# Designs tried in a protein design chat: VHH binders against Aspartate dehydrogenase domain-containing protein (ASPDH). Part 31

Target 1, 283 residues: Aspartate dehydrogenase domain-containing protein (ASPDH), of Homo sapiens (Human) (a6nd91)
Amino acid sequence: MADRGPWRVGVVGYGRLGQSLVSRLLAQGPELGLELVFVWNRDPGRMAGSVPPSLQLQNLAALGERRPDLVVEVAHPKIIHESGAQILRHANLLVGSPSALSDQTTERQLLEASQHWDHAVFVARGALWGAEDIRRLDAAGGLRSLRVTMATHPDGFRLEGPLAAAHSPGPCTVLYEGPVRGLCPFAPRNSNTMAAAALAAPSLGFDGVIGVLVADTSLTDMHVVDVELSGPRGPTGRSFAVHTRRENPAEPGAVTGSATVTAFWQSLLACCQLPSRPGIHLC
Below, E stands for the ipSAE of ESMFold2; O stands for the ipSAE of OpenDDE; V2 stands for 0.75 times the mean of E and O plus 0.25 times the DockQ between their complexes.

## First folded at step 18 (VHH; framework vhh_8emy_2)

Design M4 (from J5 with F27R; at its last look DockQ between E and O 0.76; V2 from the best seeds 0.73)
Fold by ESMFold2, look of step 18:
Structure M4 (fold): chain B 283 residues (1-283), chain A 118 residues (1-118)
Amino acid sequence: as target 1 above (283 residues)
Amino acid sequence: QVQLQESGGGLVQPGSSLRLSCAASGRTFSNAWMHWVRQAPGKGPEWVSNINSGGDYTNYATSVKGRFSISRDNPSKTLYLQMNSLRPEDSAVYYCATEASPWLFDSRGQGTQVTVSS
């Protein structure tokens, strides 16, 4: 095995998730081949006494002096918009919420910087079944359509804007059908799997992957996700097609106090196992 | 900045066909996904179809799939919607748009009325 030494990790943001990630990196990082090299927060006072002074970065623009391999952003989408390209100049970037990339300016800036500086944009994967198969099919030119339908009881949604005002008069109502890009701003808690699908299929992207949000009163204790795809029409008139259906019992309220942190930690570990290469990648 | 003008609507019988056109002016038409959105009386806007810049990826709402066909001609900056086997529930004002969200009206034209009635 090549002895590459530890991956150098910087953390941008020191709120609840940032504090937990820093704690895990200090405690478990060395055994996993990871070394924390800086922590930055907009309010530096929050780091005093809890982050060793040698690791405190005062000016985000100076992050390159720490020579990170990976920068994990857990602060705010505005920092990605303002600083994402500059981070990618120096390191790979892990973004925690796929829906953040529904903003075209942000996605374009990150992709352009990723290509220019030869660094990856990693994005935390939701529970998207078959993401790598979708990615490989898309890369081969064999993915023509991709549709993700989420169905749950209306009480299971946390919707915003026009979707929050939507009326569900029947037992089964389609609240939205259209490009994932059009949905993400109004269903941030219910669009992560759809955003992950859009990122798994860059030939389609957020405009080409179709999201469907269904309010179904019969699903009192179940969440259903259908992923449907097809390839180009072949000489016989038939298309390659795959349909997966995931049925999940509804959980009573919050899953755990650490579920978000554990999921993000696993994404961080997964992206450290991937080769650094340009583009946007689910991990 | 893109300016959009829809045309081709009318009053037709169920089962008829219509072809809608959207004339665009502006610098981004040939580099953009284009969408058709419709709005029926008393309802919110509904996404109908889209097509990517190259014309090689198309998507349709389930309510129109198999009956409608979207196309574009980049040299003439024109977007089309061929509507076959029209039904009364297809009655709406149809808009073309450059934005993916059916609730973003700033990038759509004035619309063209389609009425399907016996």
Scores: ipSAE 0.648, ipTM 0.885, lowest interface PAE 1.3, mean pLDDT 84
Fold by OpenDDE, look of step 18:
Structure M4 (fold): chain B 283 residues (1-283), chain A 118 residues (1-118)
Amino acid sequence: as target 1 above (283 residues)
Amino acid sequence: QVQLQESGGGLVQPGSSLRLSCAASGRTFSNAWMHWVRQAPGKGPEWVSNINSGGDYTNYATSVKGRFSISRDNPSKTLYLQMNSLRPEDSAVYYCATEASPWLFDSRGQGTQVTVSS
């Protein structure tokens, strides 16, 4: 990267993650060989007073004019559905809403665009702990089951459709249990970790990985992610098994914990160091 | 479009067993994940189990794990659900589906009624 000048980075979305990324890119980007070249948000007013006007992109369709090397999506899976392929025409794409890939049409379109334009699709692992280990185990043919449970305060959920109507009568309520593909459309902001798991475990995929959403009123200051997997049977007959628990500090009602924001930044840096090969890559 | 027809439901006592069947039509059955879902009166839909196209991977809801067993026969295009140690809370209409959320995509059959009562 040093020989080609700084990588030009565009940010799509200016919510919590977007704001953090933009701030870091502006402050630390130059020393890291990164240059922020635009910021886009559906509501442009949100950027007012915080993003320099020269960096504000008003029309996402015009992102090519800014000549980005990488576009980072941290807005909503809808942006990936609508504009993912178009973005890939111009630049590599880091997907911050991996739940978008639960849509098979979207996945196909991204892959086709990636191959056609010779740009990579990167996907942020988000709150998924052990992503690489899962990937390796799966690649070796050893993964037999994978369950991801996300527990947060009820106020941290942004649910849609039939899940929005679900009643939580108790202190701890399972809002959803089932294949990740069935969850993503109705919990686009709360299923990204599960989606990342599905991508890390292609043998299971969105249909085989089980996602569980739990509303827990006792979780006032953290998000909890449990990952449970099983592997091959050993010579003793016992099966390989892993259970991880991730406790992430979070403000009440927050959709994303603080550690996840930091992890996303690391994903951004990592993808900048990876070869830009066509395909979908978890980072 | 895959047509699905569930059968095998009935009225049984707690602790008993039932085997549900789902007859599928169309060419896509053998290449798709298949699901069992259920809906009890006054409750929302609940995912029960699924199986991959080859039958190598199966998953179960926590509530049925250890009691239910999903299987498939691709040549006959039939999906099965063996239900053991049935409980009153298992009472529901059971649907075979090509999607995990079939209510949204109309990808289920007409369903078969399972009633567990003493």
Scores: ipSAE 0.800, ipTM 0.920, lowest interface PAE 0.6, mean pLDDT 93
ESMFold2 (binder alone), look of step 18: mean pLDDT 79; pTM 0.809

Design M5 (at its last look DockQ between E and O 0.89; V2 from the best seeds 0.78)
Fold by OpenDDE, look of step 18:
Structure M5 (fold): chain B 283 residues (1-283), chain A 119 residues (1-119)
Amino acid sequence: as target 1 above (283 residues)
Amino acid sequence: QVQLQESGGGLVQPGSSLRLSCAASGFTFSNAWMHWVRQAPGKGPEWVSNINSGGDYTNYATSVKGRFSISRDNPSKTLYLQMNSLRPEDSAVYYCATEGASPWLFDSRGQGTQVTVSS
């Protein structure tokens, strides 16, 4: 990075995560060789008083004028569906809404754009613990099953469509169990970790990785992510197996826990250090 | 046009077994993940099982794991669901679905076959 000017970073989305990223970029960016060049949010009013006017981008289509090296999406998968390919025309893209990639058309468009414009698509691993280990195991042909369970307080869910109408009669309710691809459209904000897992395990993908959503009223101060996988059979006949449990502190009703925000920042930094090769890469 | 036709359902007693079949046409069956989903009266649709194109990866809902077995025959373009140790709570209309199908999306499902488990 020494011979290259600071990396120019644009942030798309100014929710909780976006606000955190913008704040860190402004405070620590210069020392890290990063320069915030714009912030965009669908509701521009949210940036008022917190983002310098000169950094506010009103029209996302004009992001090229800011000459970003990296655009970080932390808004909604819809932004990736609508603007992902266009962003890649101008810069590398860090996807903060991995659930967007459950849409095959979107994935294809991003890959095509990535290859055409020679820009990388990075995907934040989010709350996925052991992402690299999963990726390596899968690449070696050893992954046989992968299940990701996310448990939160009912107030932490942002569900859409028929899933939003689901009744949670008990203290602990399974809201969904099935392929991640079937979940993402109806839980775009609660399926990102699962989507990341699908990307980490391309042999299974969105159709093979199983996602489970659990509403648990006892979880008032944390999010829980369980990852269960099976691998190759050993010489004794026993199969390789991993079960991880991630407890992430979270405010009641929060969609994203505190550790995930930190993890995302690390992903952003990692992206800046990785070669910008076309394709989709977890970071 | 994707066509799926489920069969093999019926009325059976608890503890009994059934084998469902799904005849597929109108798409490259051998390249697609296939799924079974079910819907009981008054309940939302529930994913049951899936299998990859080659048949070497299978998954099951927790509620049916150890009792149900999904398989496929690509040459005949047929999907199967062996259901053992049936329970009353397994009573539902069972649907075959193609890749990308959500339990709530009906566009890639057949007409379904009724399974009723009752003493």
Scores: ipSAE 0.833, ipTM 0.934, lowest interface PAE 0.6, mean pLDDT 94
Fold by ESMFold2, look of step 18:
Structure M5 (fold): chain B 283 residues (1-283), chain A 119 residues (1-119)
Amino acid sequence: as target 1 above (283 residues)
Amino acid sequence: QVQLQESGGGLVQPGSSLRLSCAASGFTFSNAWMHWVRQAPGKGPEWVSNINSGGDYTNYATSVKGRFSISRDNPSKTLYLQMNSLRPEDSAVYYCATEGASPWLFDSRGQGTQVTVSS
């Protein structure tokens, strides 16, 4: 309930999600107690003509001059690895690329900076529908398996390393099946829902949650996420189980579906209601 | 230095069983997730199974679920893979790997153990 001035928000990244977020912050932010104080993008030309020049930050290292309360990352896990600790020196951080936390060195650096500077690391749940239910089930000891399958047209993937060279010889190809930790480095833009699941289910974590990437040429205008979980076997041999299928319309070739954009905005609003306490918190 | 040494492979007929072992050293085995990965000639590596540090959570690739069983013995630092109802498509070199290892870049693996399933 503390009455305070507007939260000062900086946005790092100006792709599709960043553009939507900036637009919402400018239009709705003031009435919600939020003030956009900077936008940064790796390619500053992307901001020309759409972001007021006074809000354009040229050098991310200078973000402290804008005195943000919260910096929202909607760019790439590399930004979190390279700059996450520096951001935490000055502000709370909302990580939009949770796949960055699959790297244990990055996780440690963020936790250390969070504790040292007394700022929170918030992590967006992205397209993960039911994240709170998963978290509660895991905390109660009721989660034994969790699998997340992401299917989209091959043009919707932004893959790296061995996955970038993979070929999809048929209309439907499984590109990866295995621990989320093994996937995130090679699908940093396409594993965020899976990373959020790993964070929602710490009993399993990045090694125990299984991610599946499927290239499906029939999905020209959809991103599909299947979340399958089960609990311990009961006396009859049956287990509690949930299967959630999220079909998210998307422009052809887009990495981010429209429902993901709305969910991210809600994550931002939710994390602004949370106290600024050290640690990593899924919102 | 992480050291992993796989054994127990061989030439068997379809429907047979084999038990693979992986002897581990150079890290705290009892704190690590352990994995089995396999690679057939001309194919990329395929994750097969994993098991957490305590041995109470296990996962399997869909291609092997119900036929393979992963286990570990922390005192002896040994990982196992029981392979039942073997099929020709299970033929591969099998590698064990520890937490943090990428299935496509095995910087913490041994030489592997060959499993060949043929008539």
Scores: ipSAE 0.647, ipTM 0.877, lowest interface PAE 1.5, mean pLDDT 87
ESMFold2 (binder alone), look of step 18: mean pLDDT 82; pTM 0.833

Design M6 (from J5 with L104T; at its last look DockQ between E and O 0.01; V2 from the best seeds 0.00; counts 0 for: pae E 19.0 > 2, placed apart)
Fold by ESMFold2, look of step 18:
Structure M6 (fold): chain B 283 residues (1-283), chain A 118 residues (1-118)
Amino acid sequence: as target 1 above (283 residues)
Amino acid sequence: QVQLQESGGGLVQPGSSLRLSCAASGFTFSNAWMHWVRQAPGKGPEWVSNINSGGDYTNYATSVKGRFSISRDNPSKTLYLQMNSLRPEDSAVYYCATEASPWTFDSRGQGTQVTVSS
């Protein structure tokens, strides 16, 4: 007799996105064939009183004892750099911090582990509206440039290194403009949409897609993402072009907007519908 | 000091089975993930399998999945690898290792030679 049960899901990270995913998994998971089997957070006190103790994982290295089918990372690129291959030994991985893939060593390690242990690396498209259209255009050779601008209140940024020392004295300041690869290490929590765009457009990649971070003090309750692309210039000098502007309500100081949370939930559901196979896959 | 001693290798024909053992001491075996790693002459090390501390969760390299089975006995501090349907490409020195260094051989024993030849 064949015997199968629900997909077993572990969650790494218990910030705003992690809390939303855990809540949805507990409320809707069983009807969708999903079972939450652990939650891990760097600060385990964050989970006290809100995550049942039986689901609290104290040591990430012990995740295999929970026998997950899928581990969802919603913490930080550093978790992917340091533990992604370890996670892939035990389960499929949904990467919530795609900016981690700007590091070529990390990308190689994830691909190697994925193929070695026959587990998929899924990457959420996040707040990137039009990701499939970008992918199709790129595959057809029709993408010459892709620029992603993220604007939010300065309090919505979690910047590191030189960008953390930057000051935003005016109402609207461009903190960075350049290749997405150069941005991701210094804005690891604010560059995920741009990293998803780089993954959607492999002809440009992390070195060819331009990321722009804008601090705008008027955006106290909003995150704005502009995606601008163009195709090759034709004989008349004109190019195919698309501009998408996405405006998301967000709590003051939040790194992610409300639509990003819903989109991430949809990515989780989508990757659970796919058979496991090696490689890195946008979903 | 971690001490590991592998045994159970030998010369066998294709399609045969072997059971490898690894005797462990110098650490709390029941709290450690354990691994099997193999290395053929002139090749780099290849991870084969692992098992969690309680023995209820296992993973395998694609090259051995369905043919090899890892297990452990915590009271006797012994790790096992049951190798079925052996192929010539499985010929290698097999080492056990702790999870702390599955890709290095600094915390491993002398290994046990498995040779599959027609």
Scores: ipSAE 0.000, ipTM 0.129, lowest interface PAE 19.0, mean pLDDT 82
Fold by OpenDDE, look of step 18:
Structure M6 (fold): chain B 283 residues (1-283), chain A 118 residues (1-118)
Amino acid sequence: as target 1 above (283 residues)
Amino acid sequence: QVQLQESGGGLVQPGSSLRLSCAASGFTFSNAWMHWVRQAPGKGPEWVSNINSGGDYTNYATSVKGRFSISRDNPSKTLYLQMNSLRPEDSAVYYCATEASPWTFDSRGQGTQVTVSS
């Protein structure tokens, strides 16, 4: 990267993640060989006073004028549905809303655009612990089942459609259990870790990976992610198995924990070091 | 047009077994993940089980794991659900579906009623 000048980065979305990324890019970007070239948000007013006017992009369709090398989406899966392919015309794309890829049309469009324009689709692993191990096990044909459980305080959920209408009568309630593909449309902001798991395990995919959402009123200061997988049987007849538990500090009502914000930054840095090849890559 | 027809439901006592069937047509059955979903009165739909196109991968809801078994016969385009050790809480209309979402009605059949009661 040093020989090519700074890597030009655009940020799409200026919520919690976007704000953090923009701040870090401005503060640390230059020493890391990164240059923030634009910030876009659906509500431009949110950038007022925080983002220099020269960096504010008013029209997302004009992002090509800023000549980005990488565009980072941290807004909403809807942005990926609507503009993902268009973004790939101009730059590599880091998807911060991997739940968008649960839509087969979107996935296809991204892959086609990636191939056509010779730009990579990167996907942030988010809160998924052991992503690389899952990927390797799956690639070896060893993955037999994968279940991801996310537990948070009820206030941390941003649910849509019929899932939003669901009643949580108790201190601990399973809001959803089933294929990740069936969950993503109704929990677009709370299913990203599960979506990342589906991408890490292509043999199972969005249909085979099981997601579980749990509302737990006792979780006032953390998010909990459990990953349970099974592998092949050994010579003794015992099956390979892994169970991980991730406790992530989080403010009450927060959708994203603090460690996940940091992890996302690491994903951004990692994707900048990876070869820019067409296809979808978890980072 | 996707067509799914469930059968095999009925009234049974707790501890008994039932086998549900789903006849599929109007799509390439052998290429699709298939699902069972159920809905009890006054409750939302609940995912029960799914199976991949080749039958190599199966998944179950925690509530039915160890009791239910999903299988498929691709040549006859039929999906099955073997239900053992039935409980009153298993009472519901059971649907076969091509869609992973239990809330999408356009890709499931009319359902078959399962009632478990003493």
Scores: ipSAE 0.860, ipTM 0.943, lowest interface PAE 0.6, mean pLDDT 94
ESMFold2 (binder alone), look of step 18: mean pLDDT 82; pTM 0.834

## First folded at step 19 (VHH; framework vhh_8emy_2)

Design N1 (from M3 with L104Y; at its last look DockQ between E and O 0.03; V2 from the best seeds 0.00; counts 0 for: pae O 12.2 > 2, placed apart)
Fold by ESMFold2, look of step 19:
Structure N1 (fold): chain B 283 residues (1-283), chain A 118 residues (1-118)
Amino acid sequence: as target 1 above (283 residues)
Amino acid sequence: QVQLQESGGGLVQPGSSLRLSCAASGFTFSNAWMHWVRQAPGKGPEWVSNINSGGDYTNYATSVKGRFSISRDNPSKTLYLQMNSLRPEDSAVYYCATEASPWYHDSRGQGTQVTVSS
């Protein structure tokens, strides 16, 4: 069972999550059968002094020369839009920015590349607590609504387009309420948990899962995720329901809470143990 | 050439009901999630409700849940919004849309004005 060579792992992105992932791969990777073979970042200066020069990839287009088995994206949805299909030509892909899949063209391109090159698209569950329970409930026909609310201090958002100009006039402002697909383009780094929920519940998908983005000035050092779901109404009018509240400690202004970093590492380990099959798989 | 035409708006008193309709053409209506979006003067657009292709999944903004009901008739390619217990805060131009984002004008019709005032 242990008689396979090490999985060759490339990391795309060297922000907070990328740095933690690279550090863990260098320290614990070999004993887990994992070998870091490259790190790439849009700004290569961030890697200086932290990443051994032999592992620094200067041109993402050359990733195939490192012969990765898995490439882990921990940068931004734009990397998935721009390079996801090229990565899948050479390796399995773990998407750390699942909001990229809200774009139907991107999803189609990834599925086509995945099937053509026989490589898997894995998606990390991130801060989504209960993802497997959601998947099982959805598969059984027992999911009728799913709502994900992300709340944090306004400084913890990296918003684009009309959301970037939005006012946060009070201590608590709802910036968006609607389908996750409608939010992801304008909050690509703050909608990943919502995108993971949409992928966990394909009967609803990006149009049926409702995302709520809340700016709350009292949440200086926390990211709060509320997940609310319900099943079909029974004969008496009652429905199965679950409400999960996850409070993720974070540095002021950070887009990623500390608990998310640990969860992502576990998703990586889980993906390495899954069979490589074409398609998009939540892990 | 997606074509959407909203109708059914008007001036009504608070507490009244209105039913909006949206006639759709130029795409496969029965394959699409459909949305209602509204926009009041001086405010950004606001998603109101959506419904999946089969009509069995519906969602509502918190501000309208329990008062509004979305439905569709796939044979006639028509989307509906039943609006009950109307409030002055519901006053807006209402648009039906084929895309989830309320900021994409290319995916919605010309709109129908709803004005709720005493």
Scores: ipSAE 0.720, ipTM 0.909, lowest interface PAE 1.2, mean pLDDT 88
Fold by OpenDDE, look of step 19:
Structure N1 (fold): chain B 283 residues (1-283), chain A 118 residues (1-118)
Amino acid sequence: as target 1 above (283 residues)
Amino acid sequence: QVQLQESGGGLVQPGSSLRLSCAASGFTFSNAWMHWVRQAPGKGPEWVSNINSGGDYTNYATSVKGRFSISRDNPSKTLYLQMNSLRPEDSAVYYCATEASPWYHDSRGQGTQVTVSS
């Protein structure tokens, strides 16, 4: 690809992640062989004064006119539901909202589009620590269970449906515990780590991986992600087990911590190094 | 204790079909992600297919995709594998499992033998 000029990158979403990515693309992109070609946000007003007008895309359906090589979604899973396949018509797609893939129809549509247009679907691992190790263990058939717990201050949650009605009566409250697939529709912005885990562990998938949401009022300046997995039983009868705890500094009420923002940038860079093969690829 | 009992295997000719069943007990079947795995003589275990708790999401190994179909009946706690267009290379003992564990398969049954031969 180096011989074809810089990779043309479009960013869909101009929230915290989008702003960070856009800033980095503008500052570091040229040196890295990346060119920002458009930014889109549902609310175009958010881009006013910060994104050059020439880079602002008003109509997402017109993204093809910008001739992107990669489109990075950091907006909302709804964008993937509605426009994922369409994006894949024109470019590779980096999904920043992996919770979107909990929807089977969406997954199918993305795969079909990916195959049809010969573009890759990349998925950012986000706050998932040890994603590659999980993937490798699973690929080897060694993954037996996987539980991902996300704990944040109650103000950090953006919950929908029945989960939105849930009250946190105490200092620490489990808001949800169950299959990731059941969580994603009602916590689309807070289940991305779990969704990434499900993708890293296809043997368990969205139904087998357990997601846990915990509201903790004591967590005023960080997000905590615990990953617990078990593997095969050894000769002694003891099972392989891993427990990781990720403490990520975060502003009060923030949905995404600082380290996760950096992780998304790394995912963007990583996917640019991967072959553009059809299919879903965690990066 | 997880109990799985596979059935439906047999000797068949290439191109034939078989339907395997797995009777499950000892756990909440309707909440479990279920798998089929197989092991041929002299070979390691091979993952074949899986199905989510609700039965609306399925996956298949490349080697069986388009020929095999996994399904489940949660009320009867039964897992199924419809195998069409069978090939000699499909010959193996087929196991039902709740988890992927090729080396230890702690949550699999006794298996059912499938032999495809002319």
Scores: ipSAE 0.000, ipTM 0.229, lowest interface PAE 12.2, mean pLDDT 91
ESMFold2 (binder alone), look of step 19: mean pLDDT 83; pTM 0.847

